# Ledger of designs, part 29: VH-VL binders against q17rb8r558to768

Target 1, 211 residues: q17rb8r558to768
Amino acid sequence: TAELSHLTKNVPIFVCTMAYPTVPCPLHVFEPRYRLMIRRSIQTGTKQFGMCVSDTQNSFADYGCMLQIRNVHFLPDGRSVVDTVGGKRFRVLKRGMKDGYCTADIEYLEDVKVENEDEIKNLRELHDLVYSQACSWFQNLRDRFRSQILQHFGSMPEREENLQAAPNGPAWCWWLLAVLPVDPRYQLSVLSMKSLKERLTKIQHILTYFS
Below, E stands for the ipSAE of ESMFold2; O stands for the ipSAE of OpenDDE; V2 stands for 0.75 times the mean of E and O plus 0.25 times the DockQ between their complexes.

## First folded at step 15 (VH-VL; framework fv_romlusevimab)

Design k02 (at its last look DockQ between E and O 0.03; V2 from the best seeds 0.00; counts 0 for: pae O 9.3 > 2, placed apart)
Fold by ESMFold2, look of step 15:
Structure k02 (fold): chain C 211 residues (1-211), chain A 122 residues (1-122), chain B 108 residues (1-108)
Amino acid sequence: as target 1 above (211 residues)
Amino acid sequence: QVQLVQSGSELKKPGASVKVSCKASGYTFENYAMNWVRQAPGQGLEWMGWINTWTGNPTYAQGFTGRFVFSLDTSVSTASLQISSLKAEDTAVYYCARDILGADFDDYFDYWGQGTTVTVSS
Amino acid sequence: SYVLTQPPSVSVAPGKTARITCGGNNIGSKSVHWYQQKPGQAPVLVIYWDSKRPSGIPERFSGSNSGNTATLTISGVEAGDEADYYCQVWDDSSDHYVFGGGTKLTVL
């Protein structure tokens, strides 16, 4: 039904790591609460749950990313290997609990489109500059680290012709955030952004630091 | 937990040199920028500059070029401030302070060292 | 060259609300951070990005930033809140972090 594709109330939340749109997020799950949560999502056909990092004041962060389940392998010892990929970003509106795992009422986020011709031109220029910086950074990595990134995350996604077509902006931005060793607060800040210009600007600063 | 532990207080004569160390623990040292902040007696906080812990490149605020040198020893997660040709006006408490990624962003100093008092007197 | 202006002192009765201002030209377009410094101690971050609290900072500390003024608000002030408070921003034009001159909060 339409409700399953637009889950916004009592969304099950896995409290663990950062997840990003389009980025694979493989999980090893052994905690009974999360094993139950994942079983339920499969049985009901929703095949998704929210991922948030922990927060000292509120149990988990105010922003997260839905994970879409691609495959689950239940092991005899009680562990599960869960293959997921990031989907829609969200803001947490209200927190709850169900059978030991967290839940949330959420609001989905998407980028605000820029319509002015001068702003679109400036956005394209910024995008191309930051993309070139990301490529240079990746090319200059030591072979061992480049190989580790390729093995765990795959290749950097190719840039997209229409920067604003996807509701979360270009996929390469999210891939880059997943592989860079930045503080979760910066990762959350970028995840929460509805402006592609702001996101590119923060990515540029991160790349400059690690150049 | 994140800690920044600075070296002990120093009493120096004018013209001498001093090296203040700041040892970090509880996090990946190279992933966070290190700043130095001065506070003269009875005065406010004054930013002196920062060092990129990934590249080793220092950046000095205006007025702190020349006699002030930032350095790193990443093998022991330590940042250092060296002040040469000490003057009486260098008498102050010197703090190291961590920020997230450094100086051309809206960063803040989330953890501070306890401070090192440098006293320069005749 | 960017200047942050704070009142030199603020007095407030216990249990009341203290408001410490940080003035700057178009400061509302900048991210403002606040530090508490008790006598003989290092500064401690109490507010970052205008209004966010780090772990261990009580909810009675809050912040706001718009126009030419950022404000640190401490509700239900306690004697233990006596300290110097500094605001701080990054100034793009000079490539400097800038601190305000500090405000001494007295709880009487």
Scores: ipSAE 0.536, ipTM 0.812, lowest interface PAE 1.8, mean pLDDT 90
Fold by OpenDDE, look of step 15:
Structure k02 (fold): chain C 211 residues (1-211), chain A 122 residues (1-122), chain B 108 residues (1-108)
Amino acid sequence: as target 1 above (211 residues)
Amino acid sequence: QVQLVQSGSELKKPGASVKVSCKASGYTFENYAMNWVRQAPGQGLEWMGWINTWTGNPTYAQGFTGRFVFSLDTSVSTASLQISSLKAEDTAVYYCARDILGADFDDYFDYWGQGTTVTVSS
Amino acid sequence: SYVLTQPPSVSVAPGKTARITCGGNNIGSKSVHWYQQKPGQAPVLVIYWDSKRPSGIPERFSGSNSGNTATLTISGVEAGDEADYYCQVWDDSSDHYVFGGGTKLTVL
């Protein structure tokens, strides 16, 4: 708790690829600036840093995902293999740079809860529909692509009984977003959404496109 | 309160070996890297390297490879520096120093051991 | 290798302001830390992150860092401030901590 409290200000940012809640994100770190960043993250006990995709205008995107370090293997030549998993989503409030790597002041994102019973019912129906579409899409993939996805990202998470139990909503949505072959800008738009309904709608649109 | 207590002064002959210990207390040992710094008589501070107390991996600065070995005994929250094949030029005060990050994720040495004088003379 | 340059010595009268500089190529983009070392003692952190003071360090101590020069400023210098002062940075290119050569502050 205390370790996370300071992770909203001057958070070190790894500028590389998209990251998502609950989704594994293995990294091969060889740049000195990021070696330093990882080293520091481990030694402070926070074991976290932010991941953002690059942006031509702002150095890195306005939204990202925290990565939790699960394991680090330091190689003799200074490189490291880092086992990370996605945590909280965040919005960038302020950008900085120190000791060669980017930093940011951030605020965490959480989904807005739906309270109306009718809306919850509709949300459940949409969720189930999109989930089934996702399953169908995945099953219809060519074997080599399916295998690659499974190797990199693991299997698609199961449906959750409570769609609003987690601040980031169902895990399978993020898994699917990670594996869909769409432009990072599109993925980023979904990452920034605080409405599960909106995310599901957009994901459904993507699935329809690739069906 | 954070404390780093180092072993006592050493007088050694050339070719001998010495082991300097640094016992940490007042904090979780594994959460902070330990650095070693050398200071020759009348000279400035020289960084020797660091050991990751969480992973156990040592990193040696240029010029401090081979004869210098960093080690840990986590059971007693102790970091050690061993110098083998001692030379006259190894005569110096050796410090352990805790590496910590501030709120801005910046490393600095916030606590130091009292230093261990190692004298190498024939 | 990255090099930090400090003047060998600085002299100041009691009550006056001492300024100790640390020069380095684009040092303003790095985090600079300062240590005080009195004779026969271990170094003590007096400034970190360019300008922040650890607990217990008097407000008389301040730091700045821009361009190619970091500066440790000690206002209202006291006899007890006589010591060697070292600046320090991390060099991510060489993966080394780098110390300046140290500055001896003499209180006249």
Scores: ipSAE 0.010, ipTM 0.515, lowest interface PAE 9.3, mean pLDDT 90
ESMFold2 (binder alone), look of step 15: mean pLDDT 93; pTM 0.948

Design k03 (at its last look DockQ between E and O 0.03; V2 from the best seeds 0.00; counts 0 for: pae O 13.8 > 2, placed apart)
Fold by ESMFold2, look of step 15:
Structure k03 (fold): chain C 211 residues (1-211), chain A 122 residues (1-122), chain B 108 residues (1-108)
Amino acid sequence: as target 1 above (211 residues)
Amino acid sequence: QVQLVQSGSELKKPGASVKVSCKASGYTFENYAMNWVRQAPGQGLEWMGWINTWTGNPTYAQGFTGRFVFSLDTSVSTASLQISSLKAEDTAVYYCARDILGATWDDYFDYWGQGTTVTVSS
Amino acid sequence: SYVLTQPPSVSVAPGKTARITCGGNNIGSKSVHWYQQKPGQAPVLVIYWDSKRPSGIPERFSGSNSGNTATLTISGVEAGDEADYYCQVWDSSSDHYVFGGGTKLTVL
């Protein structure tokens, strides 16, 4: 139901890696705590849990991404292979624990839409410039690296006609952030942004470094 | 563990050249920019510029475009600063410092080398 | 060129709170970073992005940035906090990093 799709209290948190909206996040789960967490997610019907990177001072980062379970393959030895894809981004408000795994109270993040016609025009121009830069970067990669990206992440999503239709902005931005080898602190910074202009500007800086 | 280890102190005469090296370890060298910062005796910190370790392209701060050359040897994860035609004013401690993307609106120096003292006599 | 202004020195009694300012035109629109430099040592990052602490920096260190002033705050000051403190920003007009002149913190 709609209530289950908007969980904000005691959300189960997998503390492992960076996840992004629309980006696949395959997992191999050995730990009994995470096996339990995933089974409970299926039993409750939510089929979702939060993903956060670890943080030495707070156990896990202040921002993360919900993962939507697509498939679970339970192996005979009790391990699980879990196919997920990124959904909504969130900010951590409060941290907790349940049966050995982390939980959080969270606040979902969505982009703030701009309505000023000059700002929309400038946003489109910036988007087209950065998208072209991303395409050029991808085309100019060595064949080995391009093949590895295609195998693990798939093709770059096509550009979208309405830049502000999706609550998290264009999917290609998240795909690009997932494949670029930039420091997690900057990845978290972009994940936390509610302005598409700011996100595109930061992505442009990252691309410029690697181009 | 991220570590930047610089070459030892140098005593030089005016007109000579010096090369300061900075050996990086504990991270993927090409994914982080390398900066050079100098500190004259009793003075504050002065940014000299940076080198893009992915592309090899240097960028120099305005006061450092003539006699200062940044270079890389990526096979040994090493950045170098060469100063030619040394002047007494070049007497300083020279630091390498890592940032994430190079000179951009929100970048900062998270790890520093121990510093190399270059003394230009008289 | 963009100028960051810091007081040359600040004195504080042990256990009290030190506040080190970094003044600049519209500095509140910039990301401010702070470095601690003890005698004979390289600088060490203590605050980044105005108010975030890197790993290993105690909670006594905090930062703020608004208007024309950024502030490094050290609560419960200890003798080991004696050092020079530098603020740093990036200036868009020059595409340069800019350091403040430094502040010597003395713990009486």
Scores: ipSAE 0.486, ipTM 0.798, lowest interface PAE 2.1, mean pLDDT 90
Fold by OpenDDE, look of step 15:
Structure k03 (fold): chain C 211 residues (1-211), chain A 122 residues (1-122), chain B 108 residues (1-108)
Amino acid sequence: as target 1 above (211 residues)
Amino acid sequence: QVQLVQSGSELKKPGASVKVSCKASGYTFENYAMNWVRQAPGQGLEWMGWINTWTGNPTYAQGFTGRFVFSLDTSVSTASLQISSLKAEDTAVYYCARDILGATWDDYFDYWGQGTTVTVSS
Amino acid sequence: SYVLTQPPSVSVAPGKTARITCGGNNIGSKSVHWYQQKPGQAPVLVIYWDSKRPSGIPERFSGSNSGNTATLTISGVEAGDEADYYCQVWDSSSDHYVFGGGTKLTVL
């Protein structure tokens, strides 16, 4: 708990690609600054850092995802292969720079819960519809693309019984977002949303576009 | 309490080898990297490199490759520095120092061994 | 290689304030740590993260870091403060820890 408490202030930021909750994000780290960052993460026991895409105006995006280190393989030449998985989403409050890598003060994002029974019902219906569309889309992919996705991201997570059990909503939505061939800026917009309904709506739009 | 206790002073002839040990106590050995620092007589501190006590991988600073070997014995929470083919220029005090991060992502050497004097003379 | 520059020596009268500087290119973007080393002893951490004090270090020890200069400030200097002081940084480009040349503080 104490080790995680400081992860809201001066959080080291890996500026590279999009990361999502529950989605694996393997990294090949060769830059000294990031080697240092990974080393420090391991030694402190936190084993976490933030991932953000680059931004032309602000160095890195206003939103990102924490990455949990599951395993690190250090190579003799100083490089490392890092096995990570997405954790909490965050919003950047303040940007900094220390020892060659970016840092940020952050706040965690969580979905806003829907309390109205009618809205919950509607949300469930939308969820099921989009899930079905996602399955259809994936099944209709060319074999080579399907295989690549499975190899890199694994299989699509199953539907969850309780859509609001996790603060980030259903895992399959993030999986799908990660595999859809859309611009990172669009993905980023979805990542920043605190409404499952809104995320599902955008995802549905993408699926429709590629149908 | 955290302690780093190093082996005693060494007197060696040129061409010989020496092994300096650093025994750690009072904390989980594998959770903190160990650094080695050299200080020649009347000179400043010089970083030699570090060893990852979690992975066992050593990293050597420029100028400390070849004759210098970092090793671990995790069973006794001990880091060691071996210097082979000793030269007069290797005469110095050698320190082990624990690498720690505070409440931030910046690390420093918070605990040091008492140092081991290695004298190389013909 | 990254270089840290310290004055070789600083002298101060008891009760006065000593300032030891550590110069480096854009050192303000790095985390600077300071160590005190008394004769015949191992170095002791006195400041980390530019300005933070470890437990047991008196409040009269302080640090700052901006631009191209980090500074260790010792107020109310005592005879026991006579020692060598080293600044330290991590250089991400070379993947090396770098020490300054050290400053001998003499209490007059």
Scores: ipSAE 0.000, ipTM 0.511, lowest interface PAE 13.8, mean pLDDT 90
ESMFold2 (binder alone), look of step 15: mean pLDDT 93; pTM 0.945

Design k04 (at its last look DockQ between E and O 0.77; V2 from the best seeds 0.49)
Fold by ESMFold2, look of step 15:
Order: C-alpha cells, then structure tokens, then sequence
Structure k04 (fold): chain C 211 residues (1-211), chain A 122 residues (1-122), chain B 108 residues (1-108)
C-alpha cells in the first residue's frame, strides 16, 4: 500500500449513490461529464474517484467513499459499464468543479484503534453478538431475497480474526449496511464513524428493526 | 414526494369507537416506522406509541395500553389507530408521523399526516 | 419519565434573532430534534440530531445542544416564523419519545 493511493486534492466526485468500503458498486454511466471523469482517472493511472450522495443544501454529502475502478466496458449505445469496489472513506473539506463534474479536497477516515486490553475484550464480545444477529437475519431471509443479495453484492464477508486490522473495521459491517433498506441519513451517519463500537451499536439497532 | 394522508374528522358520542387511517405514499412503507401523536385542544404534543411496519408489532406509550390499538394494512400502505370506549378526554387532533428506524435514541419524525380531529361530546 | 422544559413564549422583533431553549437533565448527551407547528397545521421538522437541517429548511434555522440546554436559533426572523416550537428526545429510562411543552414564538 504505497503513499501513491492518497489522492486528497481536487478528487473527482461522482454524485449518485452510497458506496461502502469493500463493497462492489457497478455503475452505468451515460453522461459526458462522468465519461470524461472516468477516462481521465484511467489515463492518469489513479483508477479511482469519490462517490457521494447528493445533498439539497450542498451539491453533495459531507462524507463519501472512494471507488476503485476494476473494469470499464463501453457499450454501443454510448453508455459505459464501470465495475468498481469501495475503498477508503473520506470527509469533504472543500467543494469544487471541473469540466462539469464535482471535485473535492478530502480527508481520509480511519477507525481509531482501541488499545486497552479490557476494552478490546468488550469490543470482541459486542462484535460476536452483533455478527451472530446479522447471520440470523440473513439465514431467515427467503431464498429469493437472499439470492438477489448474493448476485448484486456477493456473499457476506467472513468474520475477521483481528477486528481492528483493517482501517475501516470488519468488511461484513459494510456489506450488511449495503444490503439493508436503511435511510440514507443513517447510512451517512455510520459511514462517518471512526469508532467500531459505535458502528456495531448502530448496526445492532438497524438489525433489531428488521428482525 | 413523501406524503401521509389521514382520514377525515370525526364527531362521536362517549362509548363509541373511531378508526383513524393514515395512508402513506412516496416511499417504501415497510422501511419506516409509524408513530401516533395526540394533541388535545390548546395543549402540546403527546407521543402515543409506534408500530414496526416491517414486523407489524405495535408498542404503546404508558397511558395508551388499553383502549388504543395500532394496526397496518401493508397492501395499501396504511396505518390505523382505533380508539374504543371513547371518552370526552379523547377529544384531540391525532397525527401519524414517520420515524426512520423506530423508537431508538436518535430517531425523529420527519413527515407528519395532516391530523384527524376526533371530537367526543354528549 | 424525563422532563423537557421550554419557556411558554418568546417575542422577537422582525429581522432579529430568536432563541428557544429546551432544558433537561444532561440533555447534551441526547439527540435533540425540533418541530415548528403553525396554527391549524401539522408539525414540521426543522432541526434533527441537535444541529442538522432537513431539506427545504432555510439556513437561518440552526440548533445547538450542550450540558442541560438545547437551543433552537432562528436568525433574521420573519412574520411567517410565528409558530409553536417543540423539542423532542428519546428517553432511555422509559423507552419513550418525549416532547417539550412547546414555545409560542411571536414576531412583534
């Protein structure tokens, strides 16, 4: 993981939907401005751009997720199929524009690691409880709904031995948030969190509603 | 557009019952909780409880555990409040109000119905 | 259950700033939401999560919450802002939503 992945100024922003770390985000792109943005990211070798939801007060939300381009396929009708996966989360510091698409100066977000051994133990206990609740919810889905989730988002990521190894915390948390029909305001709230404990607590409340 | 449209005002005698309906549109009904709020004439807002639109389970605030019944008809995106054995003190405006996840620490009512006035008089 | 205390009324001249308080024990540890209710109308959400503004609410509405007091601030007050204003929290001890008693804002 080289420092070359730390794009922070004039980051191209696709204003469309919510994206999450580690979660696939396939896009169908037809607007000339976004085709240009994506072509530039490929030509410069960065192969990434930010994804933010729109905001009525501002042009886009204060938080987002970088998308890594995996593949681009141009269709005869002028649309592009862009295969991406979520990377680092970010906070928007300044907003800008370039050639019709939004840009931002950003600050990347990482979880604050818990160092106290008793707190790590409590965090593991909370994690295991919420993970079990998530598995129960998923296993109780009807086969049709489960199959649709698997096709669009893939399998629920396996639990991780080291809960704090990844800078965004466990991947299964983000997968779950992507598949649950929760309001975007709650999605943004969770995206902005740097505490794994707080994230797990919010996820537990969401699961309780849908269980 | 999110919209909650309630049934019309009702004039009732003591001992009767009333059913207030709240029809939702512009969003996925099952993904948001529905709350009921009472406002007696000249008084403030009083939370009556909520119903989980995903599971169908109602929860009643203290003081509303008897004559008040919340129900759903998901096929027409409608929540209902039934009040039985009406008393004069039930005279109020009754609102439905949408919650984003149900009764939890940071939820709020982002959309409200227009209100249904129930008047109970002899 | 948990009690939210609001002044019954606040008067402000047009163009000035109105401040409506919502008092509660350790309310700064709770998420506070604010609703505007004009005569004969349903309440309308104006602030959520202490200080966030929903779509369509002008920037002159703002909120804060610390210690034992949450405050709704309306700058550049207009005659159309005359309404009752309610604060609301979730009370963990009773598992109830709680509204304040309401504050009538008068624009003189």
Amino acid sequence: as target 1 above (211 residues)
Amino acid sequence: QVQLVQSGSELKKPGASVKVSCKASGYTFENYAMNWVRQAPGQGLEWMGWINTWTGNPTYAQGFTGRFVFSLDTSVSTASLQISSLKAEDTAVYYCARDILGATFDDYFDYWGQGTTVTVSS
Amino acid sequence: SYVLTQPPSVSVAPGKTARITCGGNNIGSKSVHWYQQKPGQAPVLVIYWDSKRPSGIPERFSGSNSGNTATLTISGVEAGDEADYYCQVWDDSSDHYVFGGGTKLTVL
Scores: ipSAE 0.511, ipTM 0.806, lowest interface PAE 2.0, mean pLDDT 90
Fold by OpenDDE, look of step 15:
Structure k04 (fold): chain C 211 residues (1-211), chain A 122 residues (1-122), chain B 108 residues (1-108)
Amino acid sequence: as target 1 above (211 residues)
Amino acid sequence: QVQLVQSGSELKKPGASVKVSCKASGYTFENYAMNWVRQAPGQGLEWMGWINTWTGNPTYAQGFTGRFVFSLDTSVSTASLQISSLKAEDTAVYYCARDILGATFDDYFDYWGQGTTVTVSS
Amino acid sequence: SYVLTQPPSVSVAPGKTARITCGGNNIGSKSVHWYQQKPGQAPVLVIYWDSKRPSGIPERFSGSNSGNTATLTISGVEAGDEADYYCQVWDDSSDHYVFGGGTKLTVL
């Protein structure tokens, strides 16, 4: 769509935290530059902007996730509470600035499909194994941590029958990545991966550490 | 601010034992593995192993089994290295170093302690 | 065991570019990390994942990794850059972290 095309060039970038496909990302926006950015995104009708973590080399990371604005509450003092959810992943091609906030030319990321039947089978087995490990990890968390995660991120998504139906793969993987207490640099590396197998493998390593 | 503060220098006789501590602050202790690195005088860095700060499980590098013991006191965010039956060859600076996760295929040490000099002399 | 090979020493004039190499069999397929160690001090991470800089590390520091050689490049070398530099990798076969022998960078 025309709107999507518009969101590949000079995409406004919110530099803050990690965002992931399908994962809710509520924001409290108080900085003038981002207040402006949010207003513009609504006014233009796109209702989207990119989210990237800070980067020491390039101001913000080379990879991020689009956020879709679902709802925004403007407060009398100019602040806003923004309800967003993760959309497409992207790679930054070019960085810019506009009226105090960062922009980027981007390309969207999609998983590479596995076509070989044996590979698909292996992928399914790995997927199921890691999912079970994730469930076990979550169930063994202390009640207070589990409650916090549920409150902030919601419940872990269920397994999909078709692992390759979505361009970003299974939603539970992103949910898990969001809730795991790991360094953002690690999370970012997973976000950038176009192989579900690679993501699952890395997630499994993380789970192994915390189990 | 992430900080790793190690215990002070030690002078020991052969056959004695020493315990080096590494106190972490500025982050959640259990979220990052802790590594130990040895550096003999005038020599390079040598990885000794690591300890999982979540599970408490230690892993020792080849050559550092038996006399070397990694331990944790999570209540004070402290990792410790104990060396028993000290030898002259154990004379070195010992570093604790935070792992980005836990000794996975692409992990690295992003913060280091200031080092603890252990001298073993008759 | 996996071995990383560094030159024992590299000398460079102030303002010039220093290149420190780290050789290893198919090291290009591994993630290479670099540490700076000044005399009497603890090592400091200067490059991770081949080419990433931690916070506080100047842009003068860069890294590359391909084939059998990883390289730490320091442009516009300053007196303060005089130190020992170590490369590091994780060896999957032995489940060990491996350090290079270190390179002493001397600023002339």
Scores: ipSAE 0.273, ipTM 0.752, lowest interface PAE 1.8, mean pLDDT 92
ESMFold2 (binder alone), look of step 15: mean pLDDT 93; pTM 0.953

Design k05 (at its last look DockQ between E and O 0.02; V2 from the best seeds 0.00; counts 0 for: pae O 12.0 > 2, placed apart)
Fold by ESMFold2, look of step 15:
Structure k05 (fold): chain C 211 residues (1-211), chain A 122 residues (1-122), chain B 108 residues (1-108)
Amino acid sequence: as target 1 above (211 residues)
Amino acid sequence: QVQLVQSGSELKKPGASVKVSCKASGYTFENYAMNWVRQAPGQGLEWMGWINTWTGNPTYAQGFTGRFVFSLDTSVSTASLQISSLKAEDTAVYYCARDIIGADYDDYFDYWGQGTTVTVSS
Amino acid sequence: SYVLTQPPSVSVAPGKTARITCGGNNIGSKSVHWYQQKPGQAPVLVIYWDSKRPSGIPERFSGSNSGNTATLTISGVEAGDEADYYCQVWDSSSDHYVFGGGTKLTVL
């Protein structure tokens, strides 16, 4: 009964922006449908909902990220200020609707661990190279952009000793995708990846463009 | 809505120069690479190269590393192609085309300008 | 440099299915994109990443890519589909975008 962390059926979907594991996603909510959705999430104790970007062909994208509600403030004028953080990534299996907001049946995603010793070594080398590239990019950003990132997202997370410990891979990768001004199609592509090597390779290409 | 609006067609003599402009709207100009594509009369599409709108760095395809210059004016979201010492074989339609981040195996040209016809004749 | 080969023309009856091929060595390892160009007009993207449709492209346009051949498929062909079609990839060895030679689709 208390195990609501693996909700997969009729999951409420906020159709708005990209969200990523471990990344804060503060929301200003004014639409009645989303105010209702969030209130229900709190009242039922699930305290989470999915976030997906819109999609012309299917109303919302085939991939998204769960948002965990940390705090909510219901304002008298009908707005809500909702403090969330990204959790598990998911693939959409089936779309639905409830009282004006979207729902989905979903399948959670997590990275496939690399077991071969040589491949693990190569992965560490790639990781360290791309992490260094990300640090250089961030330090050399125009001052206004760097300050905005620090204010809204905080500092880039430190590298992790065990690259494959977390089911979504290193947190710094997601932080970086959240702050990079890259097209949503690339953001969705990376969100859907279950290979850390593939994710790091794509991040390297994106960083090269913005460096 | 994304739009790429190019400057008007040009009729030029051999040895002259021409500047084709491409004004972007409906998106953040610096976040997407800009490409130039040539199409000679009755021929297929030929990629000329691209310019990184974030850094301003151009890259030219083989055969375009001399008389062809890509440039930007980011204050008005405009990319430009200048061709100097025009030759008859430069007669073509020149397109600007947007891709995502340039020079990546996943990249493609999602929006195109209407094309600018440059005719070089005596 | 890397070469993409397309048939110069394809003819198809209205309502039938057109298949336009794009040949290249190990093209199945690349992402293939397709453009439609009507006379006097700029190219328009119709398929990206082998099989994805951009907004506004009808579902009768589809794509596939395996081995040495990528294919653009147009089902229920209409007269308005008459155009030149180009495939395109990025070639990592030359760091160049490469277009196929184009295929003229005629609806008869």
Scores: ipSAE 0.544, ipTM 0.811, lowest interface PAE 1.9, mean pLDDT 90
Fold by OpenDDE, look of step 15:
Parts: C-alpha cells; sequence; structure tokens
Structure k05 (fold): chain C 211 residues (1-211), chain A 122 residues (1-122), chain B 108 residues (1-108)
C-alpha cells in the first residue's frame, strides 16, 4: 500500500530492545511519545515501526528490525499493550526526531544469495550442524529457564528446506539469537550480517562457549 | 472530496444533555482519528480529546473527563460528542476535526466540521 | 503544561507583510501547524509541518520554526486575510494537542 511505501523515510523508531525477524516482541507502552507513535502507526494503517537498541553515541543503534503490530490493547489510562512481531531488518541512514520520538531514514537488509553449488552444500552442512547444537543447548537448559524461554518466545522454529527462501534466512537462527544470553552488542553484530554463513558461524561460537 | 458535516445548533437548559454528531464522507473513516475542539464565545480553540476510529477508544484531554463522552457509529462514518449535566460554561461552538496521520508527517487537523453551537441557558 | 504564546493582535496594511509569531519552549523541535479562522467559520489549515502549504493555500502564506519561535508569514496581505490565526503543536510529554491563544490579524 501507499502507506507502506513511506516506511523507508522518517520511520518511527522505538528505542528499547533488540528485535529480530519473525520473533515476537510484546511491548508495554506507557511513555506519551510512544503512545503517540503507536496511535499513528495504527491509524495510518501501516501498523509498523522500527525497533532499535539505545546507543550511547548515536541515541540508537545503526541497525534494527521493523516490528509489525498484530494487536494493540489500549488501557484506560492511555497505556497500551502491543503485540508485535519482527519483520525486515534495516540499516539507519539518517536520524531524526518528531514530537518527542526518534525517526530514521532506513534501507532494508537482505541476505546475499549463495550461487555456487559447493558453497550451498557446505552451507547446508554448517546449518544442520549448528541447528543440532542449538537443540542440544536448549534441551540441556534448566527447566525453569527453558520454560521462561518458551513462554516468552515460543518454541524454536523447525529447519527450513530452502535456506535461502527468505531474505533473512532461517527463522530458527533469529529465535536462537533472541534467547541466547549474550550482550545486545553481540546480537546486533549478528543482526547486521548479510551472510547466513557468517551468522551461523558466530552463533556456533556462542553455543560452543555456553556448552 | 472530504467532508465533515456536524449536527445543528442546540439550545439546552442547565442539567440537560446534548449529543453532537459529525458525519464523515469522502474518505475511509477508520483510517483517520477524529478530534473534538471547543471554542467558547470570543475565546480560542481548545482541544478536548480524540477518538481512535480504528479501535473505538476515546482519549479525553485534561478538563474534559466525566461529562464528556466520545463515541462512534462506524456504519455511518459518524463520530459523536455527548455532554451530560450541561452547565452555562459549556456554551460554545464544538468542532470535529480529522487528524491527518502519516509516517512521514506529524499529525494536524486537515479537515474540520462546520461547528455546532451549543447554548446552555436557563 | 506546554504553552504556546501568540500576540493577541497584529495589524498590517494591504500589500504589506504580516508576521504572526508563536512562542514555545524549544518549539523548534516540534512540528507547528497553523490555522486560519474567519468570523463565523471553522478553522482552515494554512500551514503544516512548519512550512508546508496545503493544496489551495496561496504561496503568500509561509511558515518557519526555529528555537523558541514559530512564525506564520503572509506576504502581500489582502483584505480577505483578515482573520484569527492559531498555531498548534502536539506535546508528547503531556500527550495533548496544544493551541496558541490566537492572533487577530487586522488589515488596515
Amino acid sequence: as target 1 above (211 residues)
Amino acid sequence: QVQLVQSGSELKKPGASVKVSCKASGYTFENYAMNWVRQAPGQGLEWMGWINTWTGNPTYAQGFTGRFVFSLDTSVSTASLQISSLKAEDTAVYYCARDIIGADYDDYFDYWGQGTTVTVSS
Amino acid sequence: SYVLTQPPSVSVAPGKTARITCGGNNIGSKSVHWYQQKPGQAPVLVIYWDSKRPSGIPERFSGSNSGNTATLTISGVEAGDEADYYCQVWDSSSDHYVFGGGTKLTVL
């Protein structure tokens, strides 16, 4: 729609936490500036805004993820509970401000396609290996932590047949990144990667560290 | 073309209630918030609050809680303002105003109703 | 609460330039909108986003906003420009739309 075409310039930015493609991101919105932002997102029909972590130097990080609003519950006092899910990743080109909340001009990120058959084969092998490691890590977590993760993020997505079908690659990688207890700066570095191989490699290193 | 047509003038006694309607046409009603603005005789514009035409949720400005109720009838693209327990100080012109909303722009009121005069007199 | 301050009245001769100011704390960081209201009529948007003109509004109307002052400028003032003018902002801290007190423009 026409409204969606405007989501590359002056995109409203919620500065809070990391968000990832396909990963649910529930929000409790109480600040007036963000109440306004949510209201506008709903009324325009776009039902989207960007999510970025805070940055000490630039107000918010250079990379983020769009959030799609699935549902909003407005409370009598003006607060809202917002059900969102991660969409496209983006890089910030320009930062701005509107009526108290941040905005950005952005460009969307997509993975670079691997064309070589040998590379695809190697990528598949790496993918399967890391997936298995992820499963093992999750299964070995203490029950209370596993339950918390499941409650907040849901189950780990299954393996995909085509690793390059989506611009953001396999969903389970983002799920795993979201649940791993690592520093947001580390997560951000992975979010910015356009190579599935690089993401998998970095995730594997993290899993190895926690094993 | 976008139009907001409000109901006619009202003369009421103190303690009575009044309902002002604002019928929208020429655009998708649910895509734009509706605001209410009061203007007492010889005074300036005063924002009363807004109603989300998508969700139906009203938000009232400070000073306009209690006796003031925003409502919708989406089937006829109409927003309404009800004032109960009318007082002399409620005498004013009441406007509905569409809130133009976009990702690239801050909100402003691009279209207004013609206004409804409510007079409260004993 | 956030307050917008306008002069109560401004007078200008035909053909001259009228400037109506709207003062607010750090108003330059907000988007300012302007409305024209003629006697007995509803307000009409004349400037939005500080300096943008809606369709149908003459180029004589312009706006600026910086620091603590927004300004509506009407060049080549005509008799038909006589009206009340209101500035407006959204205050994110209070979650309110705020209008200025209005300025009566008199064309001499």
Scores: ipSAE 0.006, ipTM 0.520, lowest interface PAE 12.0, mean pLDDT 90
ESMFold2 (binder alone), look of step 15: mean pLDDT 93; pTM 0.949

